# Miniprotein binders against Probable L-asparaginase (ansA), part 8

Target 1, 322 residues: Probable L-asparaginase (ansA), of Deinococcus radiodurans (q9rrx9)
Amino acid sequence: MPASLPRLALIHTGGTIASRPSPDGRGLTPQTPPALPGLEGVQVSEHQPFNLPSPHVTPAHMQQLAHLIEQLAGGHDAVVVTHGTDTLEETAFFLHLCLPAGLPVVLTGSMRHAEEVSWDGPGNLLDAAQVALCPQTAGRGPLVVFGGDIFDARTVTKVHTSAVDAFGGYPGPIGRIDRTAAGPQVHYFARPEPRPTFRPVTLERRVEILYAYAGWQGEGYAGALERADGLVIAALGTGNLPPELLPLIAATDKPVVLATRTHAGPILPVYGYAGGGATLVEAGAIPASFLNAHKARLLLLVLLNLGASREDIRRVFTQGVF

## First folded at step 2 (miniprotein)

Design V6 (from hA2 with R6L Q7R D10W K13R R14L E17Y R60L E63W R67L K70Q)
Fold by ESMFold2-Fast, scan of step 2:
Structure V6 (fold): chain B 322 residues (1-322), chain A 80 residues (1-80)
Amino acid sequence: as target 1 above (322 residues)
Amino acid sequence: SDETLLRLIWEARLLIYQARELLDKGDPETAIRLLQEALDIAREALKEAEELGNPELIELAKWLVDLAEQLLEEARKRLE
């Protein structure tokens, strides 16, 4: 029987994990990709489709990354992506929507750069590689591994600007990796969930996000609606807006998705006052379920670029099968 | 298998969305061909979902069958 070693594709996209102090003294810039810590008995291939700070990563870059991962799928057992932390959750969710669940894909990064004391890059990279190669990871779609925690792409969020354990999201991690004398141990707290895959050819259609605040009366709504093919509103609490938004939402044929500026919990259309969630959904607004505003934006972007109708979009969001 | 079922659901969904785009662009003849293929795949997916007993995937497959049938009727009306 031929001996086959596990094959891992390591894809570098940039971020603090690859950052060094700039020679011109202007702070941190992306420079050299990090080396994977030594994994005996693993064949590693390395790739760098782009090298960007994560605030510069666009959905077009996310699609480029998805295409590369699909090309690598036939020759590899698992994929690890290093990514900047500011938009890592958006890239992870885009990949979740656009890749089949069968190939293990793990995203990671670091909060500290290589010249800082207690750089978290090597530990996160090793953990990500070990999780990706764990047989129990198969079928779970793209995951985020950070600080020993394993997160689902649909719920993971950067919850702190500077902490080394910066990632969280309600309900929290779906698993954990621990370093033991017997080697790495991976534990999952949830079962793999079957899901469809979406594959838009182009990403030409636009989606914008509007943020509700106390005293907002729909300022910016008309301009955003003119520019975009769909909108996401980060609403108040369980999905509530001021009464001015009710006739505006009722008047448009473009999809308007209700998310919440609250850090956790689903949209619940329960309030019947003018602008309450129940009145907005009756007027045609689409509840985002448990997705935060920027993830709801990516789902809506993908569906619009597939040519999905407003009713198709409503069903995808409300059935939660994504 | 779950993987085969997800592939079938994805294929049917993609064909339906492409057909919708073709209808919007004024090509109902090509849309009908894609929708007929999507309906066949969606029906296969529904059968497999029912055998596996996954309620989420049964509901999703039923939705795809209904959607393909509705779009086929719309496309045929555009040819009249």
Scores: ipSAE 0.000, ipTM 0.183, lowest interface PAE 16.2, mean pLDDT 83

Design W1 (from hA with T4R Q7L E11F R14W Q18L E21L E37R E44Y)
Fold by ESMFold2-Fast, scan of step 2:
Structure W1 (fold): chain B 322 residues (1-322), chain A 80 residues (1-80)
Amino acid sequence: as target 1 above (322 residues)
Amino acid sequence: SDERLRLLIDFAKWLIELARLLLDKGDPETAIRLLQRALDIARYALKIAEELGNPELIERAKELVDRAEKLLEEARKRLE
């Protein structure tokens, strides 16, 4: 514990947590940052690098946020980021890839705005701050705190469009925070894992995602491959595609990463029919491990912008060193 | 390997067919890019087929090189 008061950096990026009904009737717009409930005895610095609905957040904004967090690291004990929920999991994962695990970073948001009954913003913000300042959080890298659950950036995903407990992800939270008469209690179910840090200077290399469906024969693949430096395919089940995709993947020198449109579970190259996962991996496809398509896209984007070779990219994904 | 070479040949063939469809839809710019890639793949496939000495695959690769070159010429004329 520090002898002086704990130092918390609170970074606002936008979203419903900071939104209010506009006086002009244009729906919800970012107006004011959320309140700081229950943070008496904490030294808080506030920052707002941007103020955007999360559908407007790009990897360039995520990199801007990462640079700000690194700048703040020497003067703070913890960081809390408030963010819109629609792309929060992507920002969290980008930060996971680009920041060292030593500084506690917690992302949170809300599903309801300040003028709704039972606004979840203040509770999520308080939980996030208390988790970030908890000594047991050290070494875990960026985390998402929502509804009292603590999620790993690699697996957290928004699983509901409107529920207050909108976040989940298999195998579920890695910890929980409860409010008790003795104060906040934080419990982790998993140990901190050592992770590499990736530091791309630019994000100019492009990665696109293609979504497989029943009857898809590779429509859009050639055009996406022409535009992009790498591709992610949200495949079927454990990583299976129609037979048309097998020669397409075999012929390219660009990395093609197989993720799955299935809700949970890793890519497993077990099927040997034409287009089955085993044939695709033999043809040069890279299994995404347990990452969903949009997180696999961010990892591939970061690796390509570091100038990683296709072999380096395969090693990172297949050995789970992210 | 013969199996991998067949995959390359099939891919080049598919790119040529897709480029034909795009030309019919009035997109010669995209068709030219696909055909240039198909031609590069077909030429590489031909080189490998010749090294392996497989007459079937040599003929198939030669046919794709010819098809890609002819369709590329047609696509370029549509831009004129």
Scores: ipSAE 0.000, ipTM 0.109, lowest interface PAE 20.5, mean pLDDT 84

Design W1b (from hA with T4K Q7M D10Q E11L R14F Q18Y E21W E37K E44L)
Fold by ESMFold2-Fast, scan of step 2:
Structure W1b (fold): chain B 322 residues (1-322), chain A 80 residues (1-80)
Amino acid sequence: as target 1 above (322 residues)
Amino acid sequence: SDEKLRMLIQLAKFLIEYARWLLDKGDPETAIRLLQKALDIARLALKIAEELGNPELIERAKELVDRAEKLLEEARKRLE
């Protein structure tokens, strides 16, 4: 059988990377990217399901993207998604929940535009494509590649508003790509982890986030609970809230997930004072494991739209297998 | 286990006292939900106290179970 060229699907969702004005002047259209030295000998198909600044991207758009990736899977060896950086981590995590780990999917973007002297777009795109096509990437699920670092969708977060190496999170990257005289070198620091996939048909169930602060007494909780099917609270430290929240959480059958406003670390239900994490969990609150509030929101959203019971939701979060 | 048992006893007591306040304020529906939770917690505390064999904690947990059951009956009668 003759060898075929590697097939890469490039999906543009927003930004200037690998998108250009059409010859007909019809705005930005999917077109073959410039022949970058590292993409010679790769067959590229281009797609644009939407073209939005990332603050306008919703979970419905993320689901549309997941469906497109599934449609492309049979005809391609890897997928690269270009995305605005502000919600890129949420789209990456949504895809992580909804797509099988077998197909390499890499998300990237840029912090600077094409007119900036130090535009990071072409380098990030080339790195993303090379990572996506690397055999060691298989089985890892969706990844974020940015500034030469490779990040896991569950832990990656935008840690700076304007730095070109804007992505990080704790514990940091799971791998790196370097450009050498012998070609690209991809090194992973961690092994692929087995995970389930979640495939909701609709996303009609609602989840809201509340943010705890010094002096918060539950303002906004009742209104959010009336509107939503589940809540996430960005709590204090290891998962603590003021005592006013304890009876409110105990009185509802709707899932309330405890995340933390701290930058890193898991929820640990260790404090036994009124409103301490241990009392909240005994009252029915669900610890978010290591997920930040907006990723915990997406996991809860997906589970609610699958019709998962409160007990199923608690098991998924507490076992940390997602 | 001792630390968890003390926490469960304090939590059940807090929920029972808050439910009493809600009943006095005219919110029996919320009070019933809290009391159902308080009763479950008090029963768990009793089970743990009996497994540990501490007579003082068994008595405290039994008091909370009884208190939650009586207040729950009172709350349900207010909806009749």
Scores: ipSAE 0.027, ipTM 0.579, lowest interface PAE 7.5, mean pLDDT 87

Design W1c (from hA with T4L Q7F E11W R14L Q18K E44R E51L)
Fold by ESMFold2-Fast, scan of step 2:
Structure W1c (fold): chain B 322 residues (1-322), chain A 80 residues (1-80)
Amino acid sequence: as target 1 above (322 residues)
Amino acid sequence: SDELLRFLIDWAKLLIEKARELLDKGDPETAIRLLQEALDIARRALKIAELLGNPELIERAKELVDRAEKLLEEARKRLE
């Protein structure tokens, strides 16, 4: 019964962690993949399906990444993905929806590049690898590790444009990793939760996001509805819109999901005035639960591309089975 | 559901009135978009009214469907 070395797949997709100042002075550009630092007794395989700044990452790239992870799952004990921070939360959530929870997958990146003082890349990468290989990580699905915090893919969000500790989300991290004299210590504050997976995925169906603001009367709604198979609205507060949106939402059979432009908290259909959340849900709108607008968009995109009915979509969102 | 149905009927009426104002101001393209929305809302209101069996609301919804269709035809002729 020999104990073999654990096998880690390291997948590089780009971002600041792989970036250096260009020799022509045109700012930061993706360069070579970062090395995995200070991890002994682990067999590492390296992969680079693409090398993009994260604003260039599309759901099609996220699907390519999911397929690569599925191919690697039979030969590896854990997966670490390095990714640019701007859309990292969207890629993490897409993977959460498409991959089995039993496969340890950890995403990370950096806020500083290799030539900056106190580059956070090596520390985040080492933490991510140690979390991915920790037995307690099994059954949790894709996670984000950043600045020693461990985040759930469903709630993690980039909360600051430039801070080294840029990731947060309510209720905050589900765990931490600390470096001690005795080695790495991983602590989880929450139990793993069973969840379904949504497979196979085609991405031909479209979902657009509309952003509500004071004085918005539904400008852009008709055009978005013509182009898309479903809509997400980043609504006000607990899920409220102006009265003009009520008849528009009632008139369509396409799914309209209510998210909120508020930083944290669930959609609560409690207001009964025209355009209040209760009236919109009565008219057929689907509350996004606790998902922010861009994560609600990805869930709706996946469900539509699986051919889910409006009732199936409503059930998934309202019962939190994701 | 009756309160929502009355709201849909009243909203379709407002969209038709706004579209008429836009036609009078020489903006048939915007009027057509509002009228297509009004027609869709009025048709949905009619189906709901028929399911509920409310004769008053069926009549009101039918009137709005007819008004939206006629004004939409007028607006399209103005683009010619």
Scores: ipSAE 0.000, ipTM 0.112, lowest interface PAE 20.9, mean pLDDT 85

Design W1d (from hA with Q7R E11L R14F Q18W E21L T30R E37L E44Y)
Fold by ESMFold2-Fast, scan of step 2:
Structure W1d (fold): chain B 322 residues (1-322), chain A 80 residues (1-80)
Amino acid sequence: as target 1 above (322 residues)
Amino acid sequence: SDETLRRLIDLAKFLIEWARLLLDKGDPERAIRLLQLALDIARYALKIAEELGNPELIERAKELVDRAEKLLEEARKRLE
């Protein structure tokens, strides 16, 4: 039997992919989103909930985007989101937490604008659309497609300020797309993993990040804890801090999540010296597992806005069920 | 360094004193957590003091190990 034409929702949020030189010569300004080429057999609908440089995107905008995707789900087979690259990984992870895994959602962007030589926008858009419509993508939740690589929202991160292949993350991509004469070929290296969906109504609870450095003795901790409902600390190595943080962490009932400023690898609370990861966990710190600091912040933000207890938050992070 | 070691000793003393206050207020679970940390810090301080060969700091660290062990035993008895 003949199937209906695939239905794709294309959602533009801004970024370099939509940017062109400003008429007044004042750098790059967000412009009209690019057309999606090479999808002649696909029914495409276009949406623009906002048009912002990605440094201006907030969790409230991410939630607005999630609500739009849920509204579009009943009329579409797949969703592609174009986004600026600076916070794309945070939006992708927020969507991962808040959208059902069965809906194919792919985020993409570009490092070069439309008037640069070798603009990467059209290729990334086409790749993202083809990945989103690929049957093997079903059940994987939101993904990031960039430079032919397919990334998991939980681990993808921007690893370079200006390279065209700017996205990476440890352990790396979960798949790849290649364009061939026979059409697109999508290869996944692992099967989809089941995950829960979190549905916060409000995002009024606050989470701040503190960054550890050599010689840091907890400066800024008290002020951050007074303002926020939870904290993330980008700690040293596998999750270590100076001993001054032990009494501070032990004294609070607010969740303190221990992430690392290290570029890759999980929190391993194995060191037993004063301020070592094992002592911090005994004081009540919650290890972030493999999440970097800003993704750990988003997970903590979502859980706090669901009214999760500190014990519930520890369980989610510790068991890695997200 | 002696300066770092003195800070560790002061931290262990602070945690022990704070744990005593929590224990008196009927929070033995948090007291035990603080005392386990204080004991680990005091033991680490003792190891470093012995490596540096500073008799004053060795004595201070040993005293804190003893205090933490005794108060930890008391706190655990309150949970049982």
Scores: ipSAE 0.000, ipTM 0.282, lowest interface PAE 13.5, mean pLDDT 85

Design W2 (from hA with Q7R E11L R14L Q18Y T30R E37L D40Q I41F E44W K47E)
Fold by ESMFold2-Fast, scan of step 2:
Structure W2 (fold): chain B 322 residues (1-322), chain A 80 residues (1-80)
Amino acid sequence: as target 1 above (322 residues)
Amino acid sequence: SDETLRRLIDLAKLLIEYARELLDKGDPERAIRLLQLALQFARWALEIAEELGNPELIERAKELVDRAEKLLEEARKRLE
């Protein structure tokens, strides 16, 4: 029998879970954090490093959150973060890259506000806390809990603008929490995976994303390269671009990461035509593996701010050591 | 491999063609960078083609090396 009560840090960062209709009619604004339900026998500490709509959250805020979590690690058994849903997947992935795997960290939010019928906030918050405190969660790194599903930070993405079950990602959840007569039951479908921790001091190096479309000939590429230290291109299919991009990518010493605008699946360098993924990789492009463009951007941002070489960056992306 | 060889030949050809376009548009600095990369790929393709003993691919790779070297010289003179 444990001699002490479990210690949970509850960190509020904003979002719909803390939002209510504005009295002046300007839609939803940040108001008060939701009450944490049903955690009898748990010692809860509450923190609010910022209170922002998630479209206003930047990598600097994500780093601030990571530093707070590390400060809290010695005094707590688990952490739950409430966050707006629009950039929650990016914050989760940043924390995955920058936090050691030992302390359970679970992010959650809500699609409906407190005054809507069937507000999902309290249920998601309770699920997140119970997952975070579950012994089986140890060693998994940051997770996203939403609608009873448990997601890996590397693959979770918001797949719907307004559905209550807005989160998904291929291959889908790595676990689930169900409320039973015997209490909450947590079931994982995958084992914890060892991963490195990246610890950039500053985030001054910049990464931009370019989006490929039918008829794109590299418009915006030169300007983005001038401003940024690295680029991510959301390419077509398995990593294909028009032929105009091949000499542009070959001519730069800056890292260019190929992600895909496709919903799921890895970058595969299989096409040997001009602009095909195989020729782009031979020209120096770095395949993003299974990461979507905005997560690939965060990984590249972290690696550049660590002073990683182009070949170190390539190794991390291609061998999936993140 | 044969597949790697063909990709290197295609990449070298594309880089040479775009470098020529850059020279025509008055951008010799970018042309030189593309041509240096084209020459590297063309020389690597030639090495592989010679090891494989394919006369057609050896000739194609040699032609690309020659074209890259000549355009590189032209591009450097435009910077003078």
Scores: ipSAE 0.000, ipTM 0.292, lowest interface PAE 10.7, mean pLDDT 85

Design W2b (from hA with T4R Q7K E11I R14Y R33L E37M D40Y I41W E44Y K47D I48L)
Fold by ESMFold2-Fast, scan of step 2:
Formats: sequence, C-alpha cells, structure tokens
Structure W2b (fold): chain B 322 residues (1-322), chain A 80 residues (1-80)
Amino acid sequence: as target 1 above (322 residues)
Amino acid sequence: SDERLRKLIDIAKYLIEQARELLDKGDPETAILLLQMALYWARYALDLAEELGNPELIERAKELVDRAEKLLEEARKRLE
C-alpha cells in the first residue's frame, strides 16, 4: 500500500461479529476477529486490546480502549471499533466523554454470526469504515454505525434483542450511509456540536442504579448508598418517585441522579406532589437531562472519579454540557 | 491539507485506470470492485476539496466522480 493512502485503525474487542458456535456446543463464544472486507486503497492497522462478550466489558476496559485510541490518533485518519452489541452504547458513550472531538471514531458490531444466513457483520464493518473515513464525520465525536444508520453516542441505544436493525434511540439517527449502484453515500442531518472532554485517571469511585416500579417504597436505597459514592434512579415518567424517597434523598450529601425508565424524553421536574420531580430536585436530586440510566451512571462515574463537586455534577447534568 | 487531497485524487485516478485495463482484458467483475472504490475516494476528495475551497481540486474531483460513474455503468452493462 502506498504511504499516501488513508490510514485506518481497526480495533477488535469481541462480540457476535467475531463469534462462532462453540466446538463444545455451549452457544456462541469469542473467536478470531473477522477480516475487514473491501478496503482496497486504505492502510489498515489491527489491534485487539481485549476479546470479550460485551456483557463482560467494564468501564476499566472502556478506559483501556480510550487510551489505545489516543495512542493511535497521531498515526491514523480514522478508527473503527468492533464490539458486542449488548453494552456497545455504554462503551460509545464512555469514549464520547473521554476522547476529544478530532479523530473520527466509529463503533459497530453484528446481530448475526458468520454461519447465519445474511450475516450482518461484513456490511456493518464496511459501512463503519466508510463513515469513519468520510470527511463529514469530523468533529461529531464517537458514532455508532449499524444497519446503514449513523447514531450519536449520547442517544444511541439497543432497542431490540434480536432484530438486525437493533439500534435506535430518540430522536433517532443523525445520519445514514447507503450502498448505491455507484458506491457508498454518507448523509448527515445536522452539523457537529462542540462538547467538553473528561479525563479521569482512576475509576475507583462506585455508582449503582436503582429501578423504580409500581409499589416501590425505596427498598434497596439505604444499602446502595452505603456501598456507592453516587446513585442513579430509573424513575417513573418525567422523573417521579414515591413519597418515601423524598426524605431519603434530602438526607444524603451523595449525588442522586434522576433518570427515567421511560423509553424516550427528558427528565422534567414539573410535579409538586410529595415524590414528584419538582420536590425531589428541591431536596437535592439531579435530573439526568435526556440520558438513560446506564449512560447517566457512566457520566456520574466519570465526574466522581475526577473529584467533581456535587455542584459541578449538577451543572454538567442540568445544562447538558457533555 | 492540499497535499493529502492531491494524494486522494491520485488514488482515485489510479483505480479508474486499473479498472479500464481490466475491462479491456475482459474482467468486468474485478473492474466493478475497483470502480466502486474509485468512486468512494473521488467523493471523499470532492468533500475535502469543497471544505478547503480549492476550485482546481473541486473541478478535478468532480471529473473523477463522473469518470468513475460512467465506467462503472459500462462495466455493469458487460455483465448483462
């Protein structure tokens, strides 16, 4: 390959895209990463910092990946990460928080393995590489490319357990790549948004998530507070909880972030009954803006490990500056 | 940069010329693969040229997109 060609770093982390049926008949296991198809005219370097099913990926692994991407930035024009789909959205969001907007980074994976009819791995991988190398991708932060859709790391989520078009998130994709008879076409719907970066050295601080349900009276709250440095609650609707949670939240100095178990929409502290979002925020709770519970957890984890004050944490979440 | 952009234009040109030779030798299937790649790089170069605002390079990149599209159409017709 001539040295003048675009340089792509391909980072394999595991998942169904690399998985094959186990020789022992014990389901699907991580295997040798797939070859990247259709990149004639591109210099590709390959890396494998770990090879795990995505349910085994931790924030420490996400930080290891961020470090590797930063090491590769000076020698490459773009990065593609192959990742298992179950926690891909969390890794993408962690990278969004920790990497500067500059080097294009695209995450992808597959829902079907190599032996299944209509394996989606090669197509998703090629689409991801083409998006990553597209000049219009610059400044958009880490993106997820899946089934021809391009998603922002802040809002992308896996919305289906088994569909090949498993990724979505409100308000939906920020762009699309289509394979035409004349070749690939990339289209973005909006310009890149500026964002800060957060660079924790350690991830020792702990954050837990509690899930509200009809009839929940705060069971598990006290135990979680004793173990963790901060909490996220997947609350009801626009950010509402039972009245029992109001005095509990008022009594702690640890950050408690209100996310919602609702599929889409932001936290809106509008209800004034005891346990309504307005009373909880008055008591010290922090609204998660539009972040779902597990992304709110990652943001809180990063901020706590930076030694951010409760007021700094509130400002970041409330103003949506991430 | 302008230097990087000129290199991308050269890559697209090279792929188009290789595809032309493959078509002349009776290999339209391989030619199509090279032309799809050429079109990708030509469009990439065009996007960069427009971003940098270089009229010469915008014109050159547009010409390569056109050449790749026309040759790709010819190659596909040979498979029909």
Scores: ipSAE 0.000, ipTM 0.092, lowest interface PAE 24.6, mean pLDDT 83

Design W2c (from hA with Q7R E11M R14W Q18E E37F I41L E44F K47E E51R)
Fold by ESMFold2-Fast, scan of step 2:
Structure W2c (fold): chain B 322 residues (1-322), chain A 80 residues (1-80)
Amino acid sequence: as target 1 above (322 residues)
Amino acid sequence: SDETLRRLIDMAKWLIEEARELLDKGDPETAIRLLQFALDLARFALEIAERLGNPELIERAKELVDRAEKLLEEARKRLE
């Protein structure tokens, strides 16, 4: 029997990959998306739910994208999303939380626009499509493919403002794709791991982030707590804050998630001085595990909009089951 | 609510004990800051305990308010 051709959904959301210089000198503006290059024998469908620079992408847009992907799942073997690079890691993580791991989803973009000598768009798009269609990609959830590296949605971050290899994260990529004379070669360094799927109906609950600095005494905490249903604090080192935050955290029933402004490594509640991580966790703070502040915000946002209790939220973060 | 209240009381107690240690080590400035927050926390715990009508927790919160006020006065005198 003839095997059916692989079916790929290509979803464009905007970003530099689709951008061209504005004639009036205002910089780059959204334009027509690039055509999918060099995939012989693949059946491609194209979709454009929105066309925005990624700083304009909101969690509501991320949820719209998740719904579109679920709608397309029954008719496709894989999905590639083109996205602006500034919030790509947040969209990837939102999709990771909200989509089952079975359907391969790969996000990509570009750092350079179509009229630059070394436009990275076509190469990244081709790599993303080949990774998405690779059988070894199944079960890994949404991935980011950029500059030949394959990244896990939970750890990927934009580490440079302008470099063409702008994406990284600790512990780094989970795989690579190389173009060889024998065709594309995909290598994974890690095994897929099972995870739950979170499916909020609404995103009305609000989460804000506060950033700790030397000399911070909790300025902005009361106002953020009044506006939001939960907070994330980008704390110091392994999860330490000044002593002023200890009674504030103890006094609220709203979830306060403790992340770190440090580039890499998990929250470890090891310090017992006033405001040290151990005292903050005893006061009711929830350690973010290895998630950076903006990803911890998305997980907390999703859990709050599911009506999860503070205890359920602490369990999800503490056990790292997401 | 009762669990949250017990946590608030325990944190206020811990802050008072930490402030005493800081005073003994010659850091009255940090001790005063901790004690101001311990006092606010103990007063908040007392307000909640009174609303819930738990006599044990009302007594514990009142004790912590008194302890924080007395230690705060001592700490302020050390700055002079």
Scores: ipSAE 0.000, ipTM 0.294, lowest interface PAE 12.6, mean pLDDT 86

Design W3 (from hA2 with Q36L D40W R43F K47L E50R K62L D66L E69Y E73R)
Fold by ESMFold2-Fast, scan of step 2:
Parts: sequence; C-alpha cells; structure tokens
Structure W3 (fold): chain B 322 residues (1-322), chain A 80 residues (1-80)
Amino acid sequence: as target 1 above (322 residues)
Amino acid sequence: SDETLRQLIDEAKRLIEQARELLDKGDPETAIRLLLEALWIAFEALLEARELGNPELIERALELVLRAYKLLREARKRLE
C-alpha cells in the first residue's frame, strides 16, 4: 500500500473476541485473533503483547501495553486494542493516565465469541478502527468503542454481565458511529478535554480496595493496611462509613481514598455524624470525585509509584479532572 | 466479656490522659504514639461493646474514640 494511506496498529490482548469453544467442552479459551474486517485503503500492522482473558490482566500488563503503544506512535496514525470486556475499563483508564493525547487509541472487544450466531466482534472492531482513524478523534485520549457507542476512559464501565450493549457509565457515551450509504459517520457529543498524564517507572507500590456494606465495622482494614501502601474504600452514598472507620483513618499516614459503591455521582463530604464524609475527610481521607473504586485504585497506584506525597495525591484527586 | 471491655475502656482513658499531659509538656511526638495506641484500644472497646449490644458501653467507647482522635489532630497540628 502507498505510504500516503492511513496507518493503523491493531493490538490483540485476548478476550471473548478471540475466543472459541474448547474441543472438550470446558468453556471458552483464547484462540487466533480476529481478522480486521473491511478497511480497504488502510495499512494495518498487527501486534500481540499478550493473549489473556481480561480477569488475568494486571497493571503490569497495562503498562506493557502502554509502552508498546508509545513505541508504535511514530509509525502509525491510530491504534486499536482488542481486549476482554471484564477489565477493559481498567486498562482504558490506565492508558488514559499514562499516554499523551496525541495518538488516537481505541479499545474494543466482544460479548459473544466467533461461533455464536450474533458475534459482535467484527462490527465492534470495524467501528473501533473507523473511530480511531476519524480526524475528530484526535486529542480525546483513549476511548472505548462498543455497540456503536463511543465512551470516555474516565467514565466507561461494564454495566451488564451478558448484554451485547454491555458498556455504559454516567453520563453515558461521548459519541456514536453509524454506518450510512455515504460510509461511516462519527458524531461527538462532547468536546475534547485536556488531561494530566503520569509516567511511573515501576509499579511495586500496592493498593487494595475494601467494600463497605450494611453492618461493616472495618473488618479487613488492618490486614489491608499492613500489606498495601494505600487503600481505596468503596463507601456508602456520597462517601459515608460507620464510625469505627474514623479512628482507623485518623491513625494512618497511608493514603485512604473514598470512592462510592453507588453507580453514579461524586463523593460529597457533607455529613457531619461520626463516619460521615465530612468527618472522614477532616481525618485525612481523600475524596475520589467521580471515579469508581477500581479506577480510583489505578490512579492511586500510579501516583504512589511516582513517589507522590499524600498532599500531592489529595490535590490530583480533588482537582475535579476525574 | 464485660471485664475485658472495662479494662479496654480504662486503658484507653489512661493513655489519653497521659498524652494530654505530654502535649501540655511540649512533647507532641510521644503524645501522638500514645494517642495512636489509645485510638486502637478504644476501637477494640467499641467492637466489643457492639458485640455485647450494650448501648451505654457503645456510647462510652465511641466517646473515647472521638476524644483520642480530637487530641491526635491537635498533637499533629503542634508538630507541623
């Protein structure tokens, strides 16, 4: 193909999109990656840094992927990553934290495998490639394309275990791609937003998540604090916990980030009862703004591995960028 | 047990009072160490009181948690 044609890097990491039923009937296993469908006039390079079900993907794999994307940036106009859907939002968010906005990066996958009658893999892959190569995609950072919807890495989450349109998040998609007689049409509903980026060398520092429930009294907190360098708590409502957590948070010098187990909305430290969000923030807890627990964990992990101070961590979380 | 809980409450009170004296004396670093110990003992007392289901003892343990936390906050400000 001529050097003037768009250059796309297709990176396969595994998941249902590449899965087939095993011959012994023991479920789905990683198989040959899908062929890129119907992109006439595009020069494609293919890469496979790993081939894992997404529950096996770790932050170390996410960093490996980020390094590969940076290596490919000088020779390509866009990148598409195929990924399993269970942790796709975490990989997308890690890339959002670590990659500069210049090169378009789009992640996609599928809910059904190739032998199912309604395999969504080829359509999602084609949509992802067309979005990645669309000039309007430049400057938006990593995006997730799924079922014709375009999602921001900050807010995208898997909202259904088995639906073909499994991805959502509040406030929802930032754009859409439709197939028309004139070809693909990409429409963005939101403007590109500037974002800070971070470049940790190692990921040796550890962060754990604790999940609050009715009747929780801080069980597991001491053990988590012993083995981790920072904690995220998926708290109740706008960031509230039982009163037992107030002395625990006050007693530690390690960062404790308050996220919410609620599906949407920010941490708001407004309640003044013992364990209410205002008392926890006064004790030193760091509100996660709009980030869910597992995305807050990745941000905290990155910041700790940069050697950020507790005050630097608070500043980054509370600036309203995430 | 009730006896264990009363011992935890008394120990937390003793540590809080000792820490207050150390703060008045100008030793916030030692006060912080004692207050952290008092917070954990008061917290253990709170968990024990909740298991026993005694509202008066739960309130007393919560009071000690808050007293230790308030004094710890004061001690940390003096160290800045």
Scores: ipSAE 0.013, ipTM 0.347, lowest interface PAE 7.9, mean pLDDT 86

